# Designs tried in a protein design chat: VH-VL binders against q0atu2. Part 267

Target 1, 119 residues: q0atu2
Amino acid sequence: MLDKKARIRTSREYRNVFEKGKRLSGRFLIIYYVENALDNNRFGFITNKKIGMAVIRNRIKRQLRAIVREYQGQVKNKHDIVLVARAGIGKSSFEGMEKDYIAIMKKAGLFARNANKID
Short names: E, the ipSAE of ESMFold2; O, the ipSAE of OpenDDE; V2, 0.75 times the mean of E and O plus 0.25 times the DockQ between their complexes.

## First folded at step 12 (VH-VL)

Design ea3 (framework fv_ivicentamab_arm2; at its last look DockQ between E and O 0.21; V2 from the best seeds 0.00; counts 0 for: pae O 6.1 > 2, placed apart)
Fold by OpenDDE, look of step 12:
Structure ea3 (fold): chain C 119 residues (1-119), chain A 119 residues (1-119), chain B 110 residues (1-110)
Amino acid sequence: as target 1 above (119 residues)
Amino acid sequence: EVQLVESGGGLVQPGGSLRLSCAASGFTVSSYAMNWVRQAPGKGLEWVSIIYEGDYTDYASWAKGRFTISRDNSKNTLYLQMNSLRAEDTAVYYCARGSDYEPYYFDLWGQGTLVTVSS
Amino acid sequence: AYDMTQSPSTLSASVGDRVTITCQASQSIDEYLAWYQQKPGKAPKLLIHKASSLESGVPSRFKGSGSGTEFTLTISSLQPDDFATYYCQQYDSYGYPTLTFGGGTKVEIK
């Protein structure tokens, strides 16, 4: 599980990211990201009913948290990042989600260029 | 009513440059992923470039280095700067709005503007 | 790379006919496919997205189906207003869009 300090938790924090942040879309994910004034990154996760039943949404959230945790050390610091799951992610493999996350984070310039998928 | 209106097309010599404009009305261009799609006379559709809500840009492989997509939020206008134009760039150029939920298919199109590259 | 092949390139039909257009992807694109209609001298019009989701205002005689690599657009009963060129478009992208259209299918009067 991600450290509590590494999580976006309040509506105000989410709103700030949506209003002031940049947006990029991948196959399974849309990310919103903005610089914060902290010494750490914070991540938010959003799954809507288009993803599927609550059980599916919760699974997706767990998977996304696992992915984010795994690559946390490769992300540029001082950012608030919200991951929005797109429709269809419920049918994706974990590896597919991971690949998409890496791709979109690189596109956003939030990963180092040498960031790679861990096999 | 929402609409897109392209302008700036015309006759240009090979190696020349041209900047196309796409004026949006009824919606804010900065709130959508905006695209350019072209169509050579009597031919099919070809995606050129996209600019996301966060001002990140991407291009078809063939367009990279010669075409630049940009946006002026104050004018609610999309642009396509075309350099080093070639005869094969002759086409009607459309601006197209990416769907709000899925930015990679296009739910709104302009009427197009004709660019003719010829000696 | 995603190559999209449409067939046929030209289709002659009469009003009332059932028309089927096929779009084949070089690799699986799941359901990330859109269909457009274009009339001469006009911009394309979005008909269907996500392979089978009909856009608002599009007649129910239009039906999109398929997944993976094989897709079809069916017009159950061709109307005079339906004579046009149709394009499929894939948008299966892992963060780096490589959007490609099919070659188009011209539906003309027999």
Scores: ipSAE 0.017, ipTM 0.702, lowest interface PAE 6.1, mean pLDDT 90
Fold by ESMFold2, look of step 12:
Structure ea3 (fold): chain C 119 residues (1-119), chain A 119 residues (1-119), chain B 110 residues (1-110)
Amino acid sequence: as target 1 above (119 residues)
Amino acid sequence: EVQLVESGGGLVQPGGSLRLSCAASGFTVSSYAMNWVRQAPGKGLEWVSIIYEGDYTDYASWAKGRFTISRDNSKNTLYLQMNSLRAEDTAVYYCARGSDYEPYYFDLWGQGTLVTVSS
Amino acid sequence: AYDMTQSPSTLSASVGDRVTITCQASQSIDEYLAWYQQKPGKAPKLLIHKASSLESGVPSRFKGSGSGTEFTLTISSLQPDDFATYYCQQYDSYGYPTLTFGGGTKVEIK
């Protein structure tokens, strides 16, 4: 995720996910996801000013990155995945964001079957 | 050509059960979120249930506990098991495919199968 | 849960008329609204998703607009094939989909 290889870097790469990808919404998060032609997954994170001040937005991004890092070994390879924070995410706990992410990823079919550390 | 064909409707007594089938042609059901939507005679549309690509399910509150959505990928077929049927369940039942981008709006519909619940 | 109010319930019109159908949501659903057409004895057909995005093969006389709580389907010049019932459907669900359809608008020949 922090690795250069595991991040979506350019506006074109983000646009590809939004235009070609599938969307699945949860309580606090929306994911957009599409297959890529790489050997690995890439992740992107979107927060906007409506969520709160920069300190709040940076905290949310840090928390989401930690969640993604925890579960990235269970994610099916070769996907570009963008997490978009919903306006209400500031009212969530870390555990609430984590549960939402897990539920969305399971519904999307992006977790490998029988992955360890999944509900 | 892509299509959905429902079957298994018919007359059933209150408290009885029916299993509806929806055979898909021209696409793979496991690649989409699949839905059931019903329409009582002369009435509007009502969402019933969804099965996601990851095989997780959600139901309308009135259907939860009585209806079970499932699919058999080897037969490319979606099912709706309906138990404890009531007169209010009388409707045409449609299977509907979630779009390429969203699970929750439906770009392909079957022609429906009539379920009649009466003595 | 999002309630959807669709109006009018019935609309009488002639070929060539401009017709307008409105849906209102009880809370903001951003742009997550679809429109369907249903002819008697047939399954619904998707016309528009995301409030204004026309589906492939849908005539350009159909236009969707709106965001937040108020949405409109407009047919700029009604054709004989457009006499049908139209439904809106919200699809913005926070954590658990409820997926509510409007009550429908029947467009009839005057």
Scores: ipSAE 0.617, ipTM 0.866, lowest interface PAE 1.6, mean pLDDT 90
ESMFold2 (binder alone), look of step 12: mean pLDDT 91; pTM 0.938

Design ea4 (framework fv_ivicentamab_arm2; at its last look DockQ between E and O 0.17; V2 from the best seeds 0.00; counts 0 for: pae E 3.5 > 2, placed apart)
Fold by OpenDDE, look of step 12:
Formats: C-alpha cells, sequence, structure tokens
Structure ea4 (fold): chain C 119 residues (1-119), chain A 119 residues (1-119), chain B 110 residues (1-110)
C-alpha cells in the first residue's frame, strides 16, 4: 500500500488537483495532475458507481494502487496525481490497466528521464 | 502576447513532400499539447495530429504513415512533415494549442498556412 | 470512430434573434465538447469547452448546453459580430485521440 504521505487524502487536496491540474484521458483511466510544493508525489484514486458495485470498485482501486506503487519510483517528483477510473475499466485486465497508465503517464511526461518502462 | 505563426505552406505536386512550421511566442510550446488542424477550401475543420507535453504523438487514422508531428523545444517550434501528398490534402493548415488543462480542445490558433497539392 | 453531426448547415437570422445550433454525437461523449467560432479568412476561436464552460472574454449571450449525445449552442440575441461559422468538436477519445469536428453551421444575415 502507498505510504500515507504519498496519498491525496483531503477533499481540498482533490479539489486543488481538479481545478488547477491538467487532464489526460486514456482507454480506462483519466488522470489529473498538478505540481505540488512537496518533495514527493501524492496519488489519489476515484472509482465512482458507474464502474460497478462496491466489490468491483474496491478491486479496481486496489489494482490501480498496485500499478501506481510499482512505478512510483520512476515518476517525476512534486506532483499530485489523481487517477479516475473510466466505466470500461471493469472489463479490463490488470495488464490493460497498467498499459493504459503507462501510456497516459508518457503523454503527460511524468516519468523520469531514466525511467525503465516497458511498452 | 501569446501567438502561433505557421509557415512552410505552398504549392506542391502530388506525391511530393512538405514540412510546415509553427513558431510559438509568449509561452513554452512543450508545456502544452500541440495540434495540427486543417481546413480544405470551403470545407470544415479536420484534426490531423497531436504531440503531447511528454512528446508522445497521435494521428488521425487517415494521417498515419504520411504525416509526422514533431517539435524543437530549443526553437519553441512545432512541425508537420507531410509526405506522399494528395490533391485532397489541399487545405489551410492550422497549428492549435491545447488548453492549459487538457490538450484536446484548442484555445490558441495560428492564422494558418495554405498547402496546395496540384499537378 | 466518432461522428459529429451539426444542424442546420446554414441558418439565416437577424440581429436580435435567438439562434440555436445543434450538435449530435454518434456515441456518448459525456460533456467533452467544445464550440468554435470562425469568420471568413480567420482561424477558429474557442467559445466553449466541456459543453457549457464559457471561455474568458466570450459574451454571455453564448450558451452551451447538453451532455451525452445531444448538444446545443445558443446565442440569446444575435449581434452583428456573431455572423460566422460555428463548429462543435468532441474530445472524449478514450485514449485513442480521434478529435472530430462537426460539419459546421453558417450563421448568415437574413
Amino acid sequence: as target 1 above (119 residues)
Amino acid sequence: EVQLVESGGGLVQPGGSLRLSCAASGFTLSSYGMNWVRQAPGKGLEWVSIIYEGGYTDYASWAKGRFTISRDNSKNTLYLQMNSLRAEDTAVYYCARGSEYEPYYFDLWGQGTLVTVSS
Amino acid sequence: AYDMTQSPSTLSASVGDRVTITCQASQSIDSYLAWYQQKPGKAPKLLIHKASSLESGVPSRFKGSGSGTEFTLTISSLQPDDFATYYCQQYDNYGYPTLTFGGGTKVEIK
């Protein structure tokens, strides 16, 4: 699980990302990202009811956290990043989600230059 | 003042190639998603290509393989390499800046450069 | 692929008229729709994004509404400066950008 300091936790923090951040859309994910004044990145996760029942939403959130954690060390610092699951994500594989995440992050230019990413 | 200025348009024979340029001023081009949009004479708007902040590129299905979008950060300039040009590629080509918040709608446009493909 | 259908293609109106332009998407694009204004010989100008968010500097007589597959641009009282061609544009994309413009609506003087 992500460290507490690596998590967006408050409504105010989420609101700041949505209001001031940039948005990119993937097949299964939408990300909002904005620079923060910290020395670390913070991640937030949104899985609303259109994704499916609570069990599905929780599974998706767990999977997204796993993906984010896996690549956390390769993301440029000083960013707040919110991942919003799209409706079709419930039908995607873990690998599909991971691929989508990587693609979006590349589009955003959020990976460090020395990041070892797979295509 | 922020602005975009296209150049490189002109007359070219079918099968020929042409490279368009779009010089940005007043803002850092690489901080935005930049797009090319074309408009045939007397016709509507047609999206051609995008280069994201991270450098990732996408194209309209019809443009893939013939058009290449790129940028030179040191020159703050966007490019569109067009190969195997056809008569139906005749159009005014606009460079268009994606919004500060997302690259998919365009809040700044150049005045366009005319490309005429004719024998 | 996304198809965007605008109607009407052309409409004639007088100053002071209420003008309504419709844009229909072939599939739901949520609220990811923009409206542009283009005058002859000029580049398009962004008016509205996210279906209803008015760009800075755009007169309040312009109003965007709708979601899903049906969208509307309304000019509450047409002004001389408003005679132009208007385009809608979807940007939902699903991670595969296929930005699509409507066919345009020319608003001309009656």
Scores: ipSAE 0.797, ipTM 0.929, lowest interface PAE 0.6, mean pLDDT 94
Fold by ESMFold2, look of step 12:
Structure ea4 (fold): chain C 119 residues (1-119), chain A 119 residues (1-119), chain B 110 residues (1-110)
Amino acid sequence: as target 1 above (119 residues)
Amino acid sequence: EVQLVESGGGLVQPGGSLRLSCAASGFTLSSYGMNWVRQAPGKGLEWVSIIYEGGYTDYASWAKGRFTISRDNSKNTLYLQMNSLRAEDTAVYYCARGSEYEPYYFDLWGQGTLVTVSS
Amino acid sequence: AYDMTQSPSTLSASVGDRVTITCQASQSIDSYLAWYQQKPGKAPKLLIHKASSLESGVPSRFKGSGSGTEFTLTISSLQPDDFATYYCQQYDNYGYPTLTFGGGTKVEIK
């Protein structure tokens, strides 16, 4: 559902974000983010085996991609952003994941507009 | 001026209930992870509970089922409802604000309110 | 579920001394550790987050170090204002959050 241009594709690209990026934590999500040399944002998603079986992990990824797509237009450009699901995210509703995403992105200062409009 | 002010402490009998309040000023309480931390007289610090920006809550295992953290965004106030109180719950209860990056370490504390549970 | 062990529990020192306080985690917490200072009758004050990042307004004589399971707080030249109790606190972000403080280290005047 995310445009292919807006995806982190390679292991090297993921590693760059983890090694050089800033890290912020919420209840269900951790984000890593770093400025890139492009004119657009790219997003990556990580769900590990501790989340659950493949059906659960795929549902979580789909929900996170939908959330990112909904708010993508508000995100400051030129960033590579990786969302890491914390263990226990399966207990969250779509709304819970969405609220966590908004809160953590606001704390990161990654919304192009003042965070007060997202509250 | 950024501050937290606790209130609602006092003397209660074992088995009783008490609601603590924490008024936040100089910042929007719902933009941060907000915590309760307690300290029995002469003892160390003990984390009690957190409410995240998105409204999800977590508790120390001994508090779950007896204590409930909540907030009222219109009053910019955090609450701790304490039920089935025991003598070992006697402590100073602090309201603590999570940092802008992590809700899990605390860069602003109130002065505390004393709860005494005694026959 | 991370046990935090601080040592020593009490330490006597003089103004000007170099003081070292240790904190040990039962499992690796990478660098997700904070240090707090608490003076008698007052709320705790955050000194250091992420093991070694000094908070704004905290004197540079305070230094945090370590990662994994072993952490230290060092005061390079103890001042009168530094007689207090110090707590470490883990905030490991992996898995379900649980927040645990060390038992504290009381720094007393000799």
Scores: ipSAE 0.286, ipTM 0.777, lowest interface PAE 3.5, mean pLDDT 88
ESMFold2 (binder alone), look of step 12: mean pLDDT 92; pTM 0.945

Design ea5 (framework fv_ivicentamab_arm2; at its last look DockQ between E and O 0.73; V2 from the best seeds 0.65)
Fold by ESMFold2, look of step 12:
Formats: C-alpha cells, structure tokens, sequence
Structure ea5 (fold): chain C 119 residues (1-119), chain A 119 residues (1-119), chain B 110 residues (1-110)
C-alpha cells in the first residue's frame, strides 16, 4: 500500500496465498493469508466482473486500500494477505466494509498486541 | 500423537449448568479454530460454537446467550460453559478442530462426552 | 435460512455396489461443503472438503462432486468398511457462521 514492497504483485505470489494460506470469510470480504519469508506484510486486492462495472470495481478497490492503509500499523508482520471482494460488496457502505475487515482480522489473529482496542 | 479428549458431561437438572472441557495434545489449541459440535441421541450433528485463533467467538443462534466457548492456553484446553440447560440440550458433545486451511470444517474430533438434561 | 436436505435417509447395498448420496442446499453455498463418515459409537471422520477435495488417507473410491445447491458423494465400489452413516455439512460463513449438517444417510448391508 504505502510502498511497492507492501504489495502482492505477481500471479505466482497471489497463487501461493490461495494455495498455501488460510481463509476466513465475512459479510462483504474474504481474506486469504499466509506467513511470508519477509520482514513486512504484503497486501493484494481482488474484484472480479461479477461485482459490477469497472467504475464500481475501481471504487471498491480504492475503498479497500484505504481501509487497509488505516489499520496496517496494527497488523502482525510477515504475512501475505489477499482481500477478495464478495459479489454483494457494491451495496455495502464504507463503514460496513471497514467493520467487516476489522472483524475478520481479529478472528484471524492478524492484529498485533492490543488488537482488542480496535472498534 | 494428536488427540482431543472431552470431559465434564453428566446428568443435570433443567435450568442447571455444566462446564465441558476438551484437553488437546500434540498441537497448540490457540493456533487453530476450535469448535463444539453436538449430537442428540439418534439424531444428526449440530454445530454449537467456535473460538478462532484470535480469540473471537461465534455461536449457533440457539446457543447464543446460554453457552460460552473459551480456552486456557496454558492448559491447552478448550471449554464450553452451558447455562440454563434444557431437555433439548441432551446430546453427546464433541470437541472438533477446524482445518489448517479454514476453521469451518473439522479434521480432528474427540470421542465426545454425554450431557443428559433430565429431572 | 440455510437448510441442508440429504437423501436418501437409508440406503441398503452390497459389497461392490456403486452408491450415491445427495445433499441439497436451500441456497447456493458455492463449493463450501464437507462430507463426513460416522460409525456407531464413534466420532465423525472427515472425508472430503470443498465439495470434491479428498482428505489424506481416504480411499480413492470416494468421490465428491457438485457446486451451488446440489452435491453428491459417490462410493464407486462399496467395501465392508464403508457401512456407516454419512453427513454433508455446509460451511459458508456468510457474515455470521451457522454451520449446518444434513440429516445423514445410513448405508446398511443388504
């Protein structure tokens, strides 16, 4: 997100997360996550055409990136994390997506110490 | 060897309480989604609750408010606190470990402990 | 309101038979379905996850298929060890999980 090092960039990197990682599903999002061999996190974002037109998909990606950026300092390092937008996400509010992300990340145990202080 | 051993079942009167225990060996309980599943005599399987790696919990709608899942990481043990018990809660209660990929299907089961709710 | 309808409830068969068990979801669950085998007095055993992915150590005569609302478990050549009750389970965690099992199919010796 902030740096190119914090982005999942290649098809092989995405495939590794899907094949080797864990999955948790929320109302609007699915996250896939796996430990990496780096000292930092990397994030990826997937929207497909089933979600809507390109304008809608680009808006959703922008919103998800903003959410990830807001909370990235609380995420445990050394993880590749892919956010997959579910088909119904276009009808969600930004706040709804944000709450969904927080809930999933808490369930996954991906927030560092004091994760329970995130509302 | 990896195993789950339930205990704490028995006879209890309606309105009473019981706490079930599930001792895990061969793996660390806090690294997995851990579940309770029950089976009434002669009936099918019914999911009760989950505790995720991150400590967050979810419950079947009928269990919410009456049952509490928890764990003690120092004892590597999962618990189910059952309050306000009814005859319909009579069942064998299984402790079940979620898979390494996702916590919602169960690749390791205990042998179960019988709870009988009867006056 | 997810409902899982499993059929048949009971199936009589002989060793060597091909048996097919059907599981129907009241709404699409994509491929988020698992199959379990349970013998009397024992805990369930996971056979298949994600509709068709066979668990390690499960014989290749077991095959899962389907997606959406209709799923099948097929045993291509029934063996003596396969007489048991089979359960399907949906695990679509659509917002708030309520994991639902089918009613079971008892496979009995003819």
Amino acid sequence: as target 1 above (119 residues)
Amino acid sequence: EVQLVESGGGLVQPGGSLRLSCAASGFTVSSWGMNWVRQAPGKGLEWVSIIYEGGYTDYASWAKGRFTISRDNSKNTLYLQMNSLRAEDTAVYYCARGSDYEPYYFDLWGQGTLVTVSS
Amino acid sequence: AYDMTQSPSTLSASVGDRVTITCQASQSIDSYLAWYQQKPGKAPKLLIHKASSLESGVPSRFKGSGSGTEFTLTISSLQPDDFATYYCQQYDSYGYPELTFGGGTKVEIK
Scores: ipSAE 0.529, ipTM 0.850, lowest interface PAE 1.8, mean pLDDT 90
Fold by OpenDDE, look of step 12:
Structure ea5 (fold): chain C 119 residues (1-119), chain A 119 residues (1-119), chain B 110 residues (1-110)
Amino acid sequence: as target 1 above (119 residues)
Amino acid sequence: EVQLVESGGGLVQPGGSLRLSCAASGFTVSSWGMNWVRQAPGKGLEWVSIIYEGGYTDYASWAKGRFTISRDNSKNTLYLQMNSLRAEDTAVYYCARGSDYEPYYFDLWGQGTLVTVSS
Amino acid sequence: AYDMTQSPSTLSASVGDRVTITCQASQSIDSYLAWYQQKPGKAPKLLIHKASSLESGVPSRFKGSGSGTEFTLTISSLQPDDFATYYCQQYDSYGYPELTFGGGTKVEIK
């Protein structure tokens, strides 16, 4: 699991990202991202009922956290990033999610220049 | 003042190629999602392509393989390489900046440049 | 691609009239819809995004409403400067499928 300091936890923090951040969409994910005043990135995760039952939502959230954790060290610092799962994500594979995450992060230019990514 | 200025339009024969340019001023092209949108004479608007802040590119289904969007950061210029041009590609081509919030709707447009494909 | 259907294609109105333009999406696009105004020989101008959010500098007589598949642009009292062609644009697909515009609605003088 992500460290506590690497997580968006409060409604105020989420609101700040949504109000001041940028929005990009992939096939399975939408990200909202904004610069923060910290020395680290913080991630938030949103899975709504459109995805499916609670068991599915929890699985998706777990998978997204795993993906984010895997690539955390390759993301440019000083960003708050919220991942919103799109409705179709429930039918995607883990690899599909990972590919989509990588793609959307590339769209955002949030990966460090030395990032090692697989297309 | 922010501004986009297209150039490179003209008359070209079917099967020919043309590269359009879009010079930006007042903002940095690489910091924004940039788009090409075209409009055939007397017709509606048609999205062509996008290049995201991170450099990732996407295209309308009909444009894939024939059109290539790119940018030169040193020149702060957006480009559209058009190959295998057809009569139906005749249109005014606009470069359009995606909004600060997200690059999928366009808050700044150039004046457009006319491309005429005819034998 | 998402099909966007605007109606009417053309409408004639007088200054002071209430004008309503409809945009219909072939499938739900939530609220990810923008409206543009285009005058002859000019580039489009963004009026509204997120279905109802008015862009800075756009007169309050312009109002966007709707969600899902049905959207409306309303001009509460048409002004001389408002005679133009209006386009809706969906951006829910985000290229999966591609971004698409409506066919346009020309608002002309009666």
Scores: ipSAE 0.718, ipTM 0.913, lowest interface PAE 0.6, mean pLDDT 93
ESMFold2 (binder alone), look of step 12: mean pLDDT 92; pTM 0.947

Design ya1 (framework fv_dusigitumab; at its last fold request DockQ between E and O 0.76; V2 from the best seeds 0.84)
Fold by OpenDDE, fold request of step 13:
Structure ya1 (fold): chain C 119 residues (1-119), chain A 122 residues (1-122), chain B 111 residues (1-111)
Amino acid sequence: as target 1 above (119 residues)
Amino acid sequence: QVQLVQSGAEVKKPGASVKVSCKASGYTFTSYDINWVRQATGQGLEWMGWMNPDSGDTGYAQKFQGRVTMTRNTSISTAYMELSSLRSEDTAVYYCARDVGYDSGEFYFDYWGQGTTVTVSS
Amino acid sequence: QSVLTQPPSVSAAPGQKVTISCSGSSSNIGYNYVSWYQQLPGTAPKLLIYDNNKRPSGIPDRFSGSKSGTSATLGITGLQTGDEADYYCGTWDSSLSAGYVFGGGTKLTVL
């Protein structure tokens, strides 16, 4: 799992991202992202009831955390990023979620090789 | 079969705006981004930007930011590209193209429109 | 002017092999998959190669793609007169200004 310092944990932190951040939609995900004043990136995850039963929502959340963790080193520094799962994600494979995440992050300009040197 | 059919040729004066349409068929319109690429006569391909037909989200090349607007009408599976403040150097063939980025995480254009010639002259 | 660099022209006789290079940087070719497009005279571009080395349906195996480091190469064997066209490499650029980028294009002449 993501380190505590890499997680958005409070309602205030989430609210800040939603109010001040940019929004991009993929097939299965919506991301809200905004620069933070920290030296690290933070990630938040939202799975609403429209996705399905609690078991499904929890599975999706685990999968998204795994994806984010795998690609964390490629994300430009000093960003708060909230992933919101869309209704159709429950029918998607893990690979489908991963590809969607990659596409969105690239479109957002958040993915880059050697991100620590770019930002 | 996937098809992208663009609107006809346009002739515009400098300072005017042009709006090119791209009607998609043969697939779920909202599932793939539409990109716009132009090509001046005798020149190479130049990427202009992408538009997500589902959300309406867009991303434009810096060169065109402030002058280009990409939109869509989902009810008729049609994408639009409007370029304002036209200049002579905007004379080119404009293409719409389907992007398969969501399927692979890598962006490329598997289907192209036939192109729309836009001529800007005084 | 183009972010990706291609030779402006290549030529060969029918039946021969040609290669077209595409040079980029760590933020584009070095990080993302490369695609190639064929543009016959007076026509729209056509996808020729995707994901560095994959061919769409209908593209003969005479066309091949490869990628190494920050460079990509298109190979065409058994040249035919119908192969005379412009060829463009393209890929996503994951720099500060994210977007798709093309090479300058290579004109292939079949002698």
Scores: ipSAE 0.916, ipTM 0.958, lowest interface PAE 0.5, mean pLDDT 95
Fold by ESMFold2, fold request of step 13:
Structure ya1 (fold): chain C 119 residues (1-119), chain A 122 residues (1-122), chain B 111 residues (1-111)
Amino acid sequence: as target 1 above (119 residues)
Amino acid sequence: QVQLVQSGAEVKKPGASVKVSCKASGYTFTSYDINWVRQATGQGLEWMGWMNPDSGDTGYAQKFQGRVTMTRNTSISTAYMELSSLRSEDTAVYYCARDVGYDSGEFYFDYWGQGTTVTVSS
Amino acid sequence: QSVLTQPPSVSAAPGQKVTISCSGSSSNIGYNYVSWYQQLPGTAPKLLIYDNNKRPSGIPDRFSGSKSGTSATLGITGLQTGDEADYYCGTWDSSLSAGYVFGGGTKLTVL
């Protein structure tokens, strides 16, 4: 599970990302991202009814949360990031979603070394 | 079977623009990003940027920001690279290349076009 | 000049072995997988090694790759005259200006 402070929660917070942020598409995901004023990252997840029944949408959300948790230590700090599942993500494997996420996060410039020592 | 075929050689004057095309065949064009790489005579490879044919998203090397535009026409499976405000230093062979990032999470170029020579005459 | 450092040239006799080094940093080779490209005279580059040490179909096993820390190495055994080419390492750089980077290239001469 993501830490509660690492979650985007309010409609205002989501709207800020969609209106002010950059957008970058992969095969299965779209990410929207913007710098925030915090010391940490925050993540949001969106699946719509086009993806499938509620059971399928909930499975996709769980898989995406697991992927984000696995790589969150590599994400450049001070960003709000919303993952939007594309139509057709239900046909992907967990590994396919994971590779897509890695690729788009690298191309967005959001992956970095997680330890930056001074001295 | 995968093939990237580029447009022919171009000669341009300083200050002009050039647009190079790259026609893809043998795979689903929208499933892989196209990158552009150039090589001046006797020099190494220089990455210019990537373009997602599905979305039209791009990422450009900082050196080319403001001068390069990468686009596509998905109905004819063709990618384009346009470089503006040409200088003598832009004389090079320009390659398109397919990256496999969405398959692997790592980036490399598995297929390359034959190259397009662009000469910027003084 | 180049973000990744390679020797400008190497040479050896047919049948010998050579290695070509590629030195980078924690944001490129230290973080991402390395690929190698062969460019025969007058031709486009061709993928030779990917994911540090894997060969595409059609690349013989006398070509090998490895990575340690922020450095990568291309190995070629049983040198043939047809191996005379320029060799480039490449990888993603996850620094502030994220993007793909190449080494400066190494000209291999088979004497």
Scores: ipSAE 0.813, ipTM 0.913, lowest interface PAE 0.9, mean pLDDT 91
ESMFold2, look of step 12: ipSAE 0.787; ipTM 0.910
ESMFold2 (binder alone), look of step 12: mean pLDDT 93; pTM 0.951
OpenDDE, look of step 12: ipSAE 0.902; ipTM 0.951
ESMFold2, fold request of step 13: ipSAE 0.736, 0.795; ipTM 0.903, 0.906
ESMFold2 (binder alone), fold request of step 13: mean pLDDT 93, 93, 93; pTM 0.950, 0.953, 0.952
OpenDDE, fold request of step 13: ipSAE 0.914, 0.914; ipTM 0.958, 0.957

